VHH binders against NADH-quinone oxidoreductase subunit I 1 (nuoI1). Designs and how they scored, part 20

Target 1, 152 residues: NADH-quinone oxidoreductase subunit I 1 (nuoI1), of Koribacter versatilis (q1is57)
Amino acid sequence: MSIAPLLRKVFLIDLIKGLSITFKYQAPKDCQTEQYPQERPVITDRFRGQPMMKLGENGETLCIGCNLCALACPENLIAMKSDRDPVTKKKVMVTYVYDVSRCMFCGLCEEACPTQSLKLGTGYEMALYSREGMVLDRKVLEHRTAPEPYEK
Key: E = the ipSAE of ESMFold2; O = the ipSAE of OpenDDE; V2 = 0.75 times the mean of E and O plus 0.25 times the DockQ between their complexes.

## First folded at step 18 (VHH)

Design w1 (from r2 with W53S S54W; framework vhh_8k46_1; at its last fold request DockQ between E and O 0.11; V2 from the best seeds 0.00; counts 0 for: pae O 3.0 > 2, placed apart)
Fold by OpenDDE, fold request of step 19:
Order: C-alpha cells, then structure tokens, then sequence
Structure w1 (fold): chain B 152 residues (1-152), chain A 122 residues (1-122)
C-alpha cells in the first residue's frame, strides 16, 4: 500500500471533506427543506392518506360487504362482518374495522372496492399518541372529517 | 345468557360527578359496542355514549360531550361512564346496552341491563 493512502486515513481527509461539504450546503440559499407546518406540502388528488368511506346521496352506506378490500390488503388490517337483511334479503355490511396503524397506504383496498366506497383521502395528519384511536370502525370511516392541521 | 348489570346511579347536586358501571357476562367484548342510553320521564330513550370493544373508539352525544367519559376494563368485562359536571337535564334512568351491529340506535342493541337512576337536583 502506498504511503499516501495511509496518510489519508490517518488524517481523516475524507471525513473532513465530507463534513466540509455538509457545512457548505447549510447556507440558507441552498436549503430546500419545507418549513412544516408553516409550509405544507402540496397534496395531489391521487394522494393516499386518510381512509374514509363515501356515503350515498342520502347518507346510505355504499359498502356491500363483499370483503374484497380486506382480501386485497397485504397487511390484513381490514376486517368486517356482514349479515343478510331479513326484509330485503340483501347482504349488508354491519361492522368494519381498519387498522390504520399498520397501513402502508398502498391503495389496493381502494382499488378493490367495487362501489368505490372505500377511499384513501388526502388527509395525512393522523398521528396519535396511542394505537387505540387508530383502529377505525365504520362509524369513524363514514363520518371522518379532515384531520386537524398540525401546529408548532 | 348475556347479562348486563349496571350500577353507580344516585343523587347528586348540579356540578357533581357520578360513575356508572356496567358489568357484562355471557359474552366477550371483542365484537360489540357497549353503550349507555338514558330515558327521562316523558321522553324517549336517547343515546348517551358508546365504546367499540375492538378499536376502543368512543362516541358521545353532543349533550354530554366534554363532560362524560366512557371507558372499559376488559379484564373485568366492565364498561364505565364517568359523568362530570352533571346538570339537572341529565336526570334519567340510565341503561347499559350491548350490540354487535349498531352504535347510536337503541333498537339495534341486542342486550340491555337494568336501569340505574341518576338524579341531579339541588
């Protein structure tokens, strides 16, 4: 090994060069970081965020209890119970749970929904201090509003 | 058979507090809503609060929001309703209910406990 590479290691030249570059780009003109939450990211229409269930025009559920969303979920975080309405004899979804704490927001469940009831919305500020609020039932999903914006 | 035993009712002055308990037996809490309803004389039974056993989500009527807190202890199969800042209009017979399929409608609950009287009076 040439003496030159050894000296370079001993004097940590590469480390110093790296640090120099890092500090050089700390100049305000080179800062590309958005100052959240004062500067919020632009959210596109296709953004996959807060799970919700769309309702019909009269407030009726659009879910038909087909379970396709649950089957499509690679994390198996969706579970539901369905029953048959004794009068109409139609299958109806009764209970629905969505564990958002385990969600990777892939959107497969949304795509699998034949009635487009299940949707990943544009809300992304869903952080909680406990998991309890992250297991969403049908009532939460059907009546979910935009999350409260984070503030510093 | 599923049984719901409610307790904790009583007489309190306005601004006082009570804690209702509902002990459930005969079923697990895994897939049920546990709720409280109340009925005042001459009025219809109304939804007060419920907790979903699976996710732990809690629900409240607007009239009790911020004053009442529902919680559960799974080890005891018991649901609690902490009632703070009680008002005269909170006077009613309170009923514990359990249901698999519904949250806000009393007719959709499957099991009912005996009523416990809550009286808020000076």
Amino acid sequence: as target 1 above (152 residues)
Amino acid sequence: AVQLQASGGGFVQPGGSLRLSCAASGFTFDDYYMGWFRQAPGKEREFVSAIYSWGGNTYYADSVKGRFTISRDNSKNTVYLQMNSLRAEDTATYYCAAGEWSLFKSEEYDYWGQGTQVTVSS
Scores: ipSAE 0.071, ipTM 0.471, lowest interface PAE 3.0, mean pLDDT 87
Fold by ESMFold2, fold request of step 19:
Structure w1 (fold): chain B 152 residues (1-152), chain A 122 residues (1-122)
Amino acid sequence: as target 1 above (152 residues)
Amino acid sequence: AVQLQASGGGFVQPGGSLRLSCAASGFTFDDYYMGWFRQAPGKEREFVSAIYSWGGNTYYADSVKGRFTISRDNSKNTVYLQMNSLRAEDTATYYCAAGEWSLFKSEEYDYWGQGTQVTVSS
């Protein structure tokens, strides 16, 4: 009796069984997928989405201009300019740029930030019609202005 | 055309107070760092105070810290310098400036006002 498995293939029994299983799941009530955008996923605390910069209690910028996030970024997507405060001799961040077009959302920049200013937030809807709009500056990262939209 | 109009200067006795105003036009005020510099006769222009674009962080020269307060009102496109406990050494022409790329260095500011004279004497 070793020919019984071959006969099952000739009569397409496994194919019919497979089609039967998929047919049972045709009803909309049995849908297991999330129907984006009508259904949206629950975003966990560990999600690594759109980069943002947190503000202090008084709305002040928390970034100290240390450049550690830029050094940690494997794609070199972060650039900043800093100046020295003539009184304290500490660095002060002046310009901050984050290019999200090649960001892999690894979270290494967040881990490197000593003041917990930079984080990967919960935003995942970041599509734009141009690459230029994907370069975020300080005011966009701090959510002081909306990202530049594509005008049709 | 970019314009910075400084006002509020004058003559005041030592220990008095003045508030300088700098009204801006011709650029996106909210996006610029604003600073105040002063120049006494025969001396170099020196940094007085600066404030971040969109507000929040402020910086002061050591000689004026605790006495002067910088602020900005983005709805009026105006930056202010409240000068308290004025001393004779504060006598100078005060200039406001706007820049995207520098906070402390006068040579890297993009736009400058005409200046307003502050004279402190008894």
Scores: ipSAE 0.381, ipTM 0.702, lowest interface PAE 2.7, mean pLDDT 82
ESMFold2, look of step 18: ipSAE 0.365; ipTM 0.692
ESMFold2 (binder alone), look of step 18: mean pLDDT 78; pTM 0.786
OpenDDE, look of step 18: ipSAE 0.016; ipTM 0.257
ESMFold2, fold request of step 19: ipSAE 0.257, 0.276; ipTM 0.630, 0.644
ESMFold2 (binder alone), fold request of step 19: mean pLDDT 79, 79, 78; pTM 0.788, 0.787, 0.781
OpenDDE, fold request of step 19: ipSAE 0.000, 0.019; ipTM 0.205, 0.319

Design w2 (from r2 with W53G S54W D110Q; framework vhh_8k46_1; at its last look DockQ between E and O 0.02; V2 from the best seeds 0.00; counts 0 for: pae O 12.8 > 2, placed apart)
Fold by OpenDDE, look of step 18:
Structure w2 (fold): chain B 152 residues (1-152), chain A 122 residues (1-122)
Amino acid sequence: as target 1 above (152 residues)
Amino acid sequence: AVQLQASGGGFVQPGGSLRLSCAASGFTFDDYYMGWFRQAPGKEREFVSAIYGWGGNTYYADSVKGRFTISRDNSKNTVYLQMNSLRAEDTATYYCAAGEWSLFKSEEYQYWGQGTQVTVSS
């Protein structure tokens, strides 16, 4: 083995060269980093973010308790309970939970929803200090608003 | 830039028909709800109809059910509102709107067009 390669390793010449190149491009004029939260990313039309449930005109649920969204979820993070209305004999959703902490935001649940009740919105600032807050129930999903922007 | 251009408004007698059109540009048309709202003088803006691009589900206010028909042509990025059996109470400025999430609440629609006047009078 030539002494030269060994010396290069000992003196970390390649590392220093690499670092010098990296730092050469650290000038402010070459900086392409968005300074969040002062600079926020542009959200696209097909962005998949915070799950929500749409309501009808009179505030009624559009969910028919079909469970297709839960079945479509590869992470199995959706659980619901349905029952039959004793008067109308229609199937109705009673409880609904969506664990957003486990969500990969694939959108399969949204696509599976025959009434388009379930939608992934554009909200992305969903960080919480407790996991319990990330298990969204029917009430939360139906009344979901844009999350408060994170401020430093 | 997002644009919504509404047309088709005018004067019509009670029982008559009008067809409103709204041409949209500047966004992914088929991913949005396209809605029609109306506002009469001295009244609040109210929901009339909406259509979802994906799947084409349609929604109507109770006051216009059976009389109005909303349709969409994604190839032309245009939404239509066929208004039949018009009544005096249908007199209003009609607005086209686009929203990703919203169906019935005007506050949830992101984009709005200019209003077109519909006047139903004998």
Scores: ipSAE 0.000, ipTM 0.214, lowest interface PAE 12.8, mean pLDDT 86
Fold by ESMFold2, look of step 18:
Structure w2 (fold): chain B 152 residues (1-152), chain A 122 residues (1-122)
Amino acid sequence: as target 1 above (152 residues)
Amino acid sequence: AVQLQASGGGFVQPGGSLRLSCAASGFTFDDYYMGWFRQAPGKEREFVSAIYGWGGNTYYADSVKGRFTISRDNSKNTVYLQMNSLRAEDTATYYCAAGEWSLFKSEEYQYWGQGTQVTVSS
């Protein structure tokens, strides 16, 4: 017959093949499947996260109650109360409050701390687990730890 | 309501030892200082020792440092004062107290227990 019937047959075969391939790839178990939730990134020491207060080897606070961190904070997020030991005459930190809800993680409080007690840790995922605890007291700051690093 | 019950007082010879207990109810230690104070007749209450409810911070008056040891059991909400090498000058009524906002100043502690008498005699 002429060239037209031949071209039509080739055209129909190509159309059928296209539909077959699309149908096969519609299976959800063979389609792209994301791990849900997605793998979390490894947190490094260079990341500035939620504040924490480092303790000494015997679990004692290293904070000396100097108030320098509160004075350094541009958002005025830190409040502390100190008491003076009547024998040694040295200040002892009694109460410490840190409001993370407005914290910009600038690190000025960490830089101001003379004993390296106050640190901005690597535990930004801690905020995801304890959202209602955005005003941190001494207990939380001294007990808060970074989540275990994600591993395969 | 918060309650504090001090116990363990008694009579002891000089150089002996005694262990005081203060059982608390109505709260968990984590945000509180637990303190021991003592008062001899005719004297004001004086600070003896204190412990923070969480962590390892302990505090002692100079007159008892090295002889008294404060400790705690958070599962029982109880603080202990181990008194060793007791002297006649340690004779007093011993009070336990709990406070959220203060460490050394007795007037700033919020809750107080009943006293327990410690008498160091010959």
Scores: ipSAE 0.061, ipTM 0.494, lowest interface PAE 6.7, mean pLDDT 72
ESMFold2 (binder alone), look of step 18: mean pLDDT 78; pTM 0.780

Design w3 (from r2 with W53P S54W D110K; framework vhh_8k46_1; at its last look DockQ between E and O 0.39; V2 from the best seeds 0.00; counts 0 for: pae O 6.6 > 2)
Fold by OpenDDE, look of step 18:
Structure w3 (fold): chain B 152 residues (1-152), chain A 122 residues (1-122)
Amino acid sequence: as target 1 above (152 residues)
Amino acid sequence: AVQLQASGGGFVQPGGSLRLSCAASGFTFDDYYMGWFRQAPGKEREFVSAIYPWGGNTYYADSVKGRFTISRDNSKNTVYLQMNSLRAEDTATYYCAAGEWSLFKSEEYKYWGQGTQVTVSS
């Protein structure tokens, strides 16, 4: 074995070279890090975030109580109760629960919704101090607005 | 303890109006649909009206449709039944109930209040 490789190891030459390269790009001008919350990420339309229920033009529910979203959820965090309308004979949603604290935002529930009532929105600032506020019912889902932006 | 306190019943002439109220406590009011049932002497308890937990969806028995209006105030944990154009056949004991699944089956209602008497007579 050449003495040279051994000396390189002893003096950690490769480590120092690596570190020097790393630190070379630590200048502020080369920084690509977004400084949240002052610099907020650009959210795309396909972003899967805050769950919501879209309403029809007249404020009516688009949910037909089919339960497909609940079945599609790998975490089983969706529960609903439904009944049959005595006049129209159509199934209607009575209650709806979405435990967002257990959600991995996969979007399978959204995809499974035949009426596109259930949607994952672009909101991502949903942190709370307790789990209680993370269990979303029909009221919250149908009237959910953009969350208050986090501040430093 | 769960409580459903109904009030507003009484005596009224045909064509008159009454407003029933039911104040709920001891459970999460917003999670339940609220219903009104009535039972006349010698008759079975029958469905009158129900309202969903949220969204304003309401249902009525055919016999009261157009005359009765159900509403709720979740901030007060109270459900109301406005009864207009009352008829003699509306005479019954009215019951407030809270349910989670079936709107029209009395056996599916989990909590029941005490009855309030409504008497429509000349």
Scores: ipSAE 0.020, ipTM 0.278, lowest interface PAE 6.6, mean pLDDT 86
Fold by ESMFold2, look of step 18:
Structure w3 (fold): chain B 152 residues (1-152), chain A 122 residues (1-122)
Amino acid sequence: as target 1 above (152 residues)
Amino acid sequence: AVQLQASGGGFVQPGGSLRLSCAASGFTFDDYYMGWFRQAPGKEREFVSAIYPWGGNTYYADSVKGRFTISRDNSKNTVYLQMNSLRAEDTATYYCAAGEWSLFKSEEYKYWGQGTQVTVSS
């Protein structure tokens, strides 16, 4: 028949204590999260972000038109057309399409590429207001930046 | 509207050189494969050379490889064909063309120029 536990319940002291604990962390300097977009994380070279196609040292396309990346994609998001050089009999990539809207960033296409032309880069800001803008062509893929190095 | 104007042809002696130019207007030049084709009188139009819109990859027919060099200047909307060590067999009308579906098949090229005559004889 102690009244002390009842008074603590009636005056909501446990609730006030809980609110006080949460209130101690309201100052921005105590926040452990990064305040995007003013604070942006530095990501590693192994990050699998928005796709890109690497160019050679002289700016030449490295893709040989093998279609292995399209076959490896579990969502079937890649389509390409090749033409065959009548002199060398080797395939030459003509068109390339990558639909990022359904991409899960698994990296299987990157691993399948024999010339390591296709790479998932460091780009993570890829939201758009329309789906058609998320279908990337060869021009967009070849002019992307290289993966950003990690910094602490 | 769309114009492809080829120039730079002429009469040269065997072993000589010519540089063909093809100025383009009325479309987004940077998005198109550019190619050169040639046609001698009474013969089918044949592939000579092609160049990617970006990256600078180039392709040549066997008969001209090592002698001809294709290039493009996207700031001037112009494609060039440097023709060295010319032979009598190179005598033809040279056409420039712009395409998006194939590099080697003339029937799949979208826009065509009027051509420029190249004549090689001694």
Scores: ipSAE 0.137, ipTM 0.544, lowest interface PAE 5.7, mean pLDDT 80
ESMFold2 (binder alone), look of step 18: mean pLDDT 80; pTM 0.795

Design w4 (framework vhh_enristomig; at its last look DockQ between E and O 0.02; V2 from the best seeds 0.00; counts 0 for: pae E 14.4 > 2, SAP .679 > .668, placed apart)
Fold by ESMFold2, look of step 18:
Structure w4 (fold): chain B 152 residues (1-152), chain A 121 residues (1-121)
Amino acid sequence: as target 1 above (152 residues)
Amino acid sequence: EVQLLESGGGEVQPGGSLRLSCAASGFTFDDYYISWYRQAPGKQREWVSAIYWGGNTYYAESVKGRFTISRDNAKNTLYLQMSSLRAEDTAVYYCAAGEWSLFKSEEYDYWGQGTLVTVKP
């Protein structure tokens, strides 16, 4: 019986109401998002970024060749081969392949590593122009920079 | 005894395709890394493509997008599918195998006899 709903439809009152609410929150002080790249996130120690393999204080490899990281990976993107050192008879990692392009950064490989050699570091700017650069070998993994400390 | 035998070479027109195969015996791909090399007349042998343990593939920049490497572990055979062939791809193609060990310094212990690929002008 009322004509008010029809008038609101004809004059686009609901559209104007919606636009006014949206315009109200256009002020920069109401912006809740980080404005990348001018604002960059503060990265904590628990961040799961670019994979890396830590080296010991003397530059030695900490990886013992156990393959637990490859078994833990749900995407099966890790491949490792090991051999026995003929002098010490200890198992030693000889080749390591990590395909970051398929990585979902879940951290299960890091948790599985018994020596904490494999770490998801703090690097988050990983865009490349080719898939080949996304497949990391031992050389690249062992020479990545250490994770950055947390900054507020 | 590790043995490698290449096949599938021949003469092809520019822009054509060939499929090379490398039959391996005496080992498995989990124990050895295998790759394709080629040597043009008057040039040194150059790397073309490789498969690492776990099935990851790698290509030289000169052949990326034109060549595809694959393997059949059940038949112990490595394949190289070549397409969009150019005159500069004319060479003898080799497959090579090296042992997975950092304590053996030989890069590749075993080489095939090679198969000739000619892209006619």
Scores: ipSAE 0.000, ipTM 0.140, lowest interface PAE 14.4, mean pLDDT 74
Fold by OpenDDE, look of step 18:
Structure w4 (fold): chain B 152 residues (1-152), chain A 121 residues (1-121)
Amino acid sequence: as target 1 above (152 residues)
Amino acid sequence: EVQLLESGGGEVQPGGSLRLSCAASGFTFDDYYISWYRQAPGKQREWVSAIYWGGNTYYAESVKGRFTISRDNAKNTLYLQMSSLRAEDTAVYYCAAGEWSLFKSEEYDYWGQGTLVTVKP
């Protein structure tokens, strides 16, 4: 074994070289890091964030209780119950649960929704200290207010 | 008169392929959930696959990767391409159409008479 490789290991030459390269690109001018929350990312239209249910113009639900969103969810985090309206005899969604704590924000549920009721919005500040607040029901989804921006 | 007519059933060997058809008359598929169900002897009817007017397709876990649902709007016909068939796929296959629910068989408005698929060596 050539002495040279052994010496390189002993003196950690490769490590030093690696570190040197890393630090070479640590100049402030090369920094692309956004200083959150002072600097917030620009959210694009295709961003998949906070789940929400869109309402019709008259405030009516657009959900028809078809359960396609639940079926489309690879994490099975959507559960719903539907029933027939006794007056109109139409199927209606009664309860809806979306466990956002298990959500990977893939958007399959949104794509599956025939009425475009279910949407992933642009909200991304959803962190909580408990999972209880991460289970979203119909009321939260239909009337959810924008989350308060995080502050340092 | 509204009618769903299934066809394409038959006997096939394990690993074989079969294509089922469901022709609708008296109504258009455009406004309906369209599904395939199957019922094996001595078992309950189970959902197999569905297609919605938006073009989205859905499959039961047991048939994922093996079955493909499609439709021809011009012909008002639903198809189920079955591949890699197994003995457990033996059943009467039904076409169903409904307006409000995909997953509750009781809420489908129209049913076909079914076509028998037998997978035997």
Scores: ipSAE 0.000, ipTM 0.215, lowest interface PAE 11.5, mean pLDDT 85
ESMFold2 (binder alone), look of step 18: mean pLDDT 78; pTM 0.789

Design w5 (framework vhh_7sr4_2; at its last look DockQ between E and O 0.16; V2 from the best seeds 0.00; counts 0 for: pae E 13.3 > 2, unsure alone 59.6 < 65, placed apart)
Fold by ESMFold2, look of step 18:
Structure w5 (fold): chain B 152 residues (1-152), chain A 121 residues (1-121)
Amino acid sequence: as target 1 above (152 residues)
Amino acid sequence: EVKLVESGGGLVQPGGSLRLSCAASGFTFDDYYMGWYRQTPGKQRDLVAAIYWGGNTYYGDSVKGRFTISRDNTKNTVYLQMNSLKPEDTAVYYCAAGEWSLFKSEEYDYWGQGTQVTVSS
């Protein structure tokens, strides 16, 4: 057998060659990754992120209290109470609780909503220091804002 | 403690306009739905207008298109803009507030003392 293959094994030439390839890509200009949070991804409209409840043009609640979103949720993380308004006799939402900590962002609640009030928005930054903040009530859901799309 | 204070009532000519205000204190204004009722002597209180926290508004049949209810959560105040007033609108107008809760949605929890609105020919 020739000496060349043996010398390559003894002196780890293949390892050194591999290390040199990795070292060649150390320059920051060759970085392929997106450097979150300084660089943020472009989020499409179909992204399933932070839940929100849309309001009408006059700021009115679009939710009619049908409870269909809670029934559609496979994790049963939505709780809603509705009642009929004693003044107008229309069904209205009284309370709404959404536990984002258990949400798998499947979108079934969004698809079930007949008024298109409940939506999984484009927000993806949901980390909190406590679990209690991950239980969203009606006020948070109706006034949650999504980050603007990343511009090129 | 909870207090609702109506103001802005008075005497106005038919076809005139008047704006009622109801200043609220002693509770979390954002969580309450608000309404205006009116009462003429010998009759029960009639719904005039109601507004929910989310902005949904409801009006009685006799005032639809003439009256506008609004709320200002920064001033804890609800307003009733009354336009095209008729002599039939003469009544004592009451401000009312109802709390959102899992167990209490049937009636308004708090009422003001009322303000007189008189529309005279």
Scores: ipSAE 0.000, ipTM 0.150, lowest interface PAE 13.3, mean pLDDT 74
Fold by OpenDDE, look of step 18:
Structure w5 (fold): chain B 152 residues (1-152), chain A 121 residues (1-121)
Amino acid sequence: as target 1 above (152 residues)
Amino acid sequence: EVKLVESGGGLVQPGGSLRLSCAASGFTFDDYYMGWYRQTPGKQRDLVAAIYWGGNTYYGDSVKGRFTISRDNTKNTVYLQMNSLKPEDTAVYYCAAGEWSLFKSEEYDYWGQGTQVTVSS
């Protein structure tokens, strides 16, 4: 073994070089850290966050009870029941649950929805102290609003 | 027995306000969409306002900005706040409940007896 490599190890030259580089970029002028929640991230339109159900122009449900979203979910966190409307004889969604606490926000459920009823919105501040609040039903999903922004 | 009982109707001057109430009983109120329809003699019953699950609302074009529908699930009651009333708002107002879509009158499961609203000078 060349003396040089051994000396480099003994004197931790590579470590010192690494540290030097790291500390070189620690100046405040080089800081790229967003100071959340004072500085909030820019959220794009295609951001996959808070699930919601879009309604039609007249406030009607766009869900047709097809169950494709549930089937598409790799985590099986969507469950729904459907029935036939006694008047129109059409298949309709009766109940819908979405366990957001288990969601990895992959968007497969959204893609699977033929009517584009189910959407992942731009909301990302969804932390709660109770799991019960994380199981979203039809009522919650159809009335889903942007969460209240976190404050420091 | 299912009951929808309307109240709060009456005579009011143009520009006045009324608040209709509909007390529901005999069914699981929270599971139903609630709506208000109105009808004049010889004319079709028209949707005035509806409130869906979670509190989303729909309004007929003629009443947008003037009427507000709300519900109190603890009281099994739906309300219609009517402001800036016009003579053309004169009608019998009906409370309706439906488990399904409420855009067609035939799709409602339950109806109230109606309350008369008259807007006149």
Scores: ipSAE 0.013, ipTM 0.256, lowest interface PAE 8.8, mean pLDDT 85
ESMFold2 (binder alone), look of step 18: mean pLDDT 76; pTM 0.771

Design w6 (framework vhh_8h63_2; at its last look DockQ between E and O 0.03; V2 from the best seeds 0.00; counts 0 for: pae E 14.2 > 2, unsure alone 64.2 < 65, grease 26.7 > 24.2, SAP .681 > .668, placed apart)
Fold by ESMFold2, look of step 18:
Structure w6 (fold): chain B 152 residues (1-152), chain A 121 residues (1-121)
Amino acid sequence: as target 1 above (152 residues)
Amino acid sequence: ELQLVESGGGLVQAGGSLTVSCAASGFTFDDYYMGWSRQAPGKERELVAAIYWGGNTYYADTVKGRFTISRDNAKNTLYLQMNSLKPEDTAMYYCAAGEWSLFKSEEYQYWGQGTQVTVSG
């Protein structure tokens, strides 16, 4: 006679149905997003990330001190000092400064480098609490490493 | 030998202006990053302004908008134009140079003798 038990069953059935759907998708294997920082994306070589200076196989500097990267930078955030090797009388790079805080990651400096020493690498974790860490010197640029691959 | 000689210091009334200069010798001016630091009696040395090889400038928050740093590579001279001076700006002002420079005073390798700036009132 009473419709109340049926209505309660309908409400409970609909609630259970909804709960079962959401429970079905609670498994971590169904997550579509990257769960940073435990999961990190694979970055391709074309990515224009934090700058680095590549070294040769024996750790030697590939930069020839031409200043072309500084001239190509639209923000003028690159500064370098060169000196002449007294034996070879060729220019060698001595100091290098790169202000990443103003960098737009355009890649013009990379394209201008004749020895392919300067590259915008794959580093994307650049957040800092201070600006002084954003001004990279030769030491930092030459010792930068690519992010390690991750296993999902 | 690299040498830095400051000049232009003196007594100035509050709200006035003063330009200090730093003559550099013994190096190519473009080879070094230049800046101005100041030290009041009993206080630590503070980087006031810096100019980088690319032309970008840095100013301490206490002087931002009042001081202007510039350089003249033809004359090998660094300038600091100080406007709207306050009594708290009273200090010995030092010209500094370094091969690798950041925003901190202790990173500079070469210093001048300093020029006294005194602001009255």
Scores: ipSAE 0.000, ipTM 0.145, lowest interface PAE 14.2, mean pLDDT 75
Fold by OpenDDE, look of step 18:
Structure w6 (fold): chain B 152 residues (1-152), chain A 121 residues (1-121)
Amino acid sequence: as target 1 above (152 residues)
Amino acid sequence: ELQLVESGGGLVQAGGSLTVSCAASGFTFDDYYMGWSRQAPGKERELVAAIYWGGNTYYADTVKGRFTISRDNAKNTLYLQMNSLKPEDTAMYYCAAGEWSLFKSEEYQYWGQGTQVTVSG
């Protein structure tokens, strides 16, 4: 028997049906939720997380101050200054700023880097209580340490 | 051989609009910063606008909100739309290309012959 539309509304039939479906899948066996931080997600190698600057084998910067990463960023959250070395006459990066608080982790900056200096790492536990800590400079990016895992 | 040829310059009244174009040959836009610089009489050449990856742009403070740089990769052409022109915008406008350019005119490697833009008060 087709329940009249008005009766369906009065008795909230659609709501009850929805709730019924929801509760049907609440069995523990159907639970797919990871219990973070006790259960941590498996992070793949291609995960785009905390930005870092890779250094050369001798600890030298791989950044050539080209500014391509900044231009590739759709959020314009990268700013850098470069200058010419007075001896070698080569362009060198002087200052680098990455505002991670505005980052959507798209990876365009990484792709744009011709020397593969700039990378998005696998670190994802980077929440801070202050925005100031989310503005990453060259020192922070080059000396990235593994984040301390969150604990309950 | 990399070549840049500017066009579209002319005389315009203050408050008017003008579009200059740069036809590029001998290279691919994707590999270079493309920019517009200008040089007024007795002044140094200054970068006006630049465009590169993803279409992101740079503008000098003096032209922000008034000028728009764009490119057509299929045509290998660079454009500069200039609105609300002022007498202070009077200069020779040069198309420029560079591999590692920042926000300075001196960082560009290749230049066109320029097109004259004159704004009358």
Scores: ipSAE 0.000, ipTM 0.215, lowest interface PAE 11.3, mean pLDDT 85
ESMFold2 (binder alone), look of step 18: mean pLDDT 79; pTM 0.802

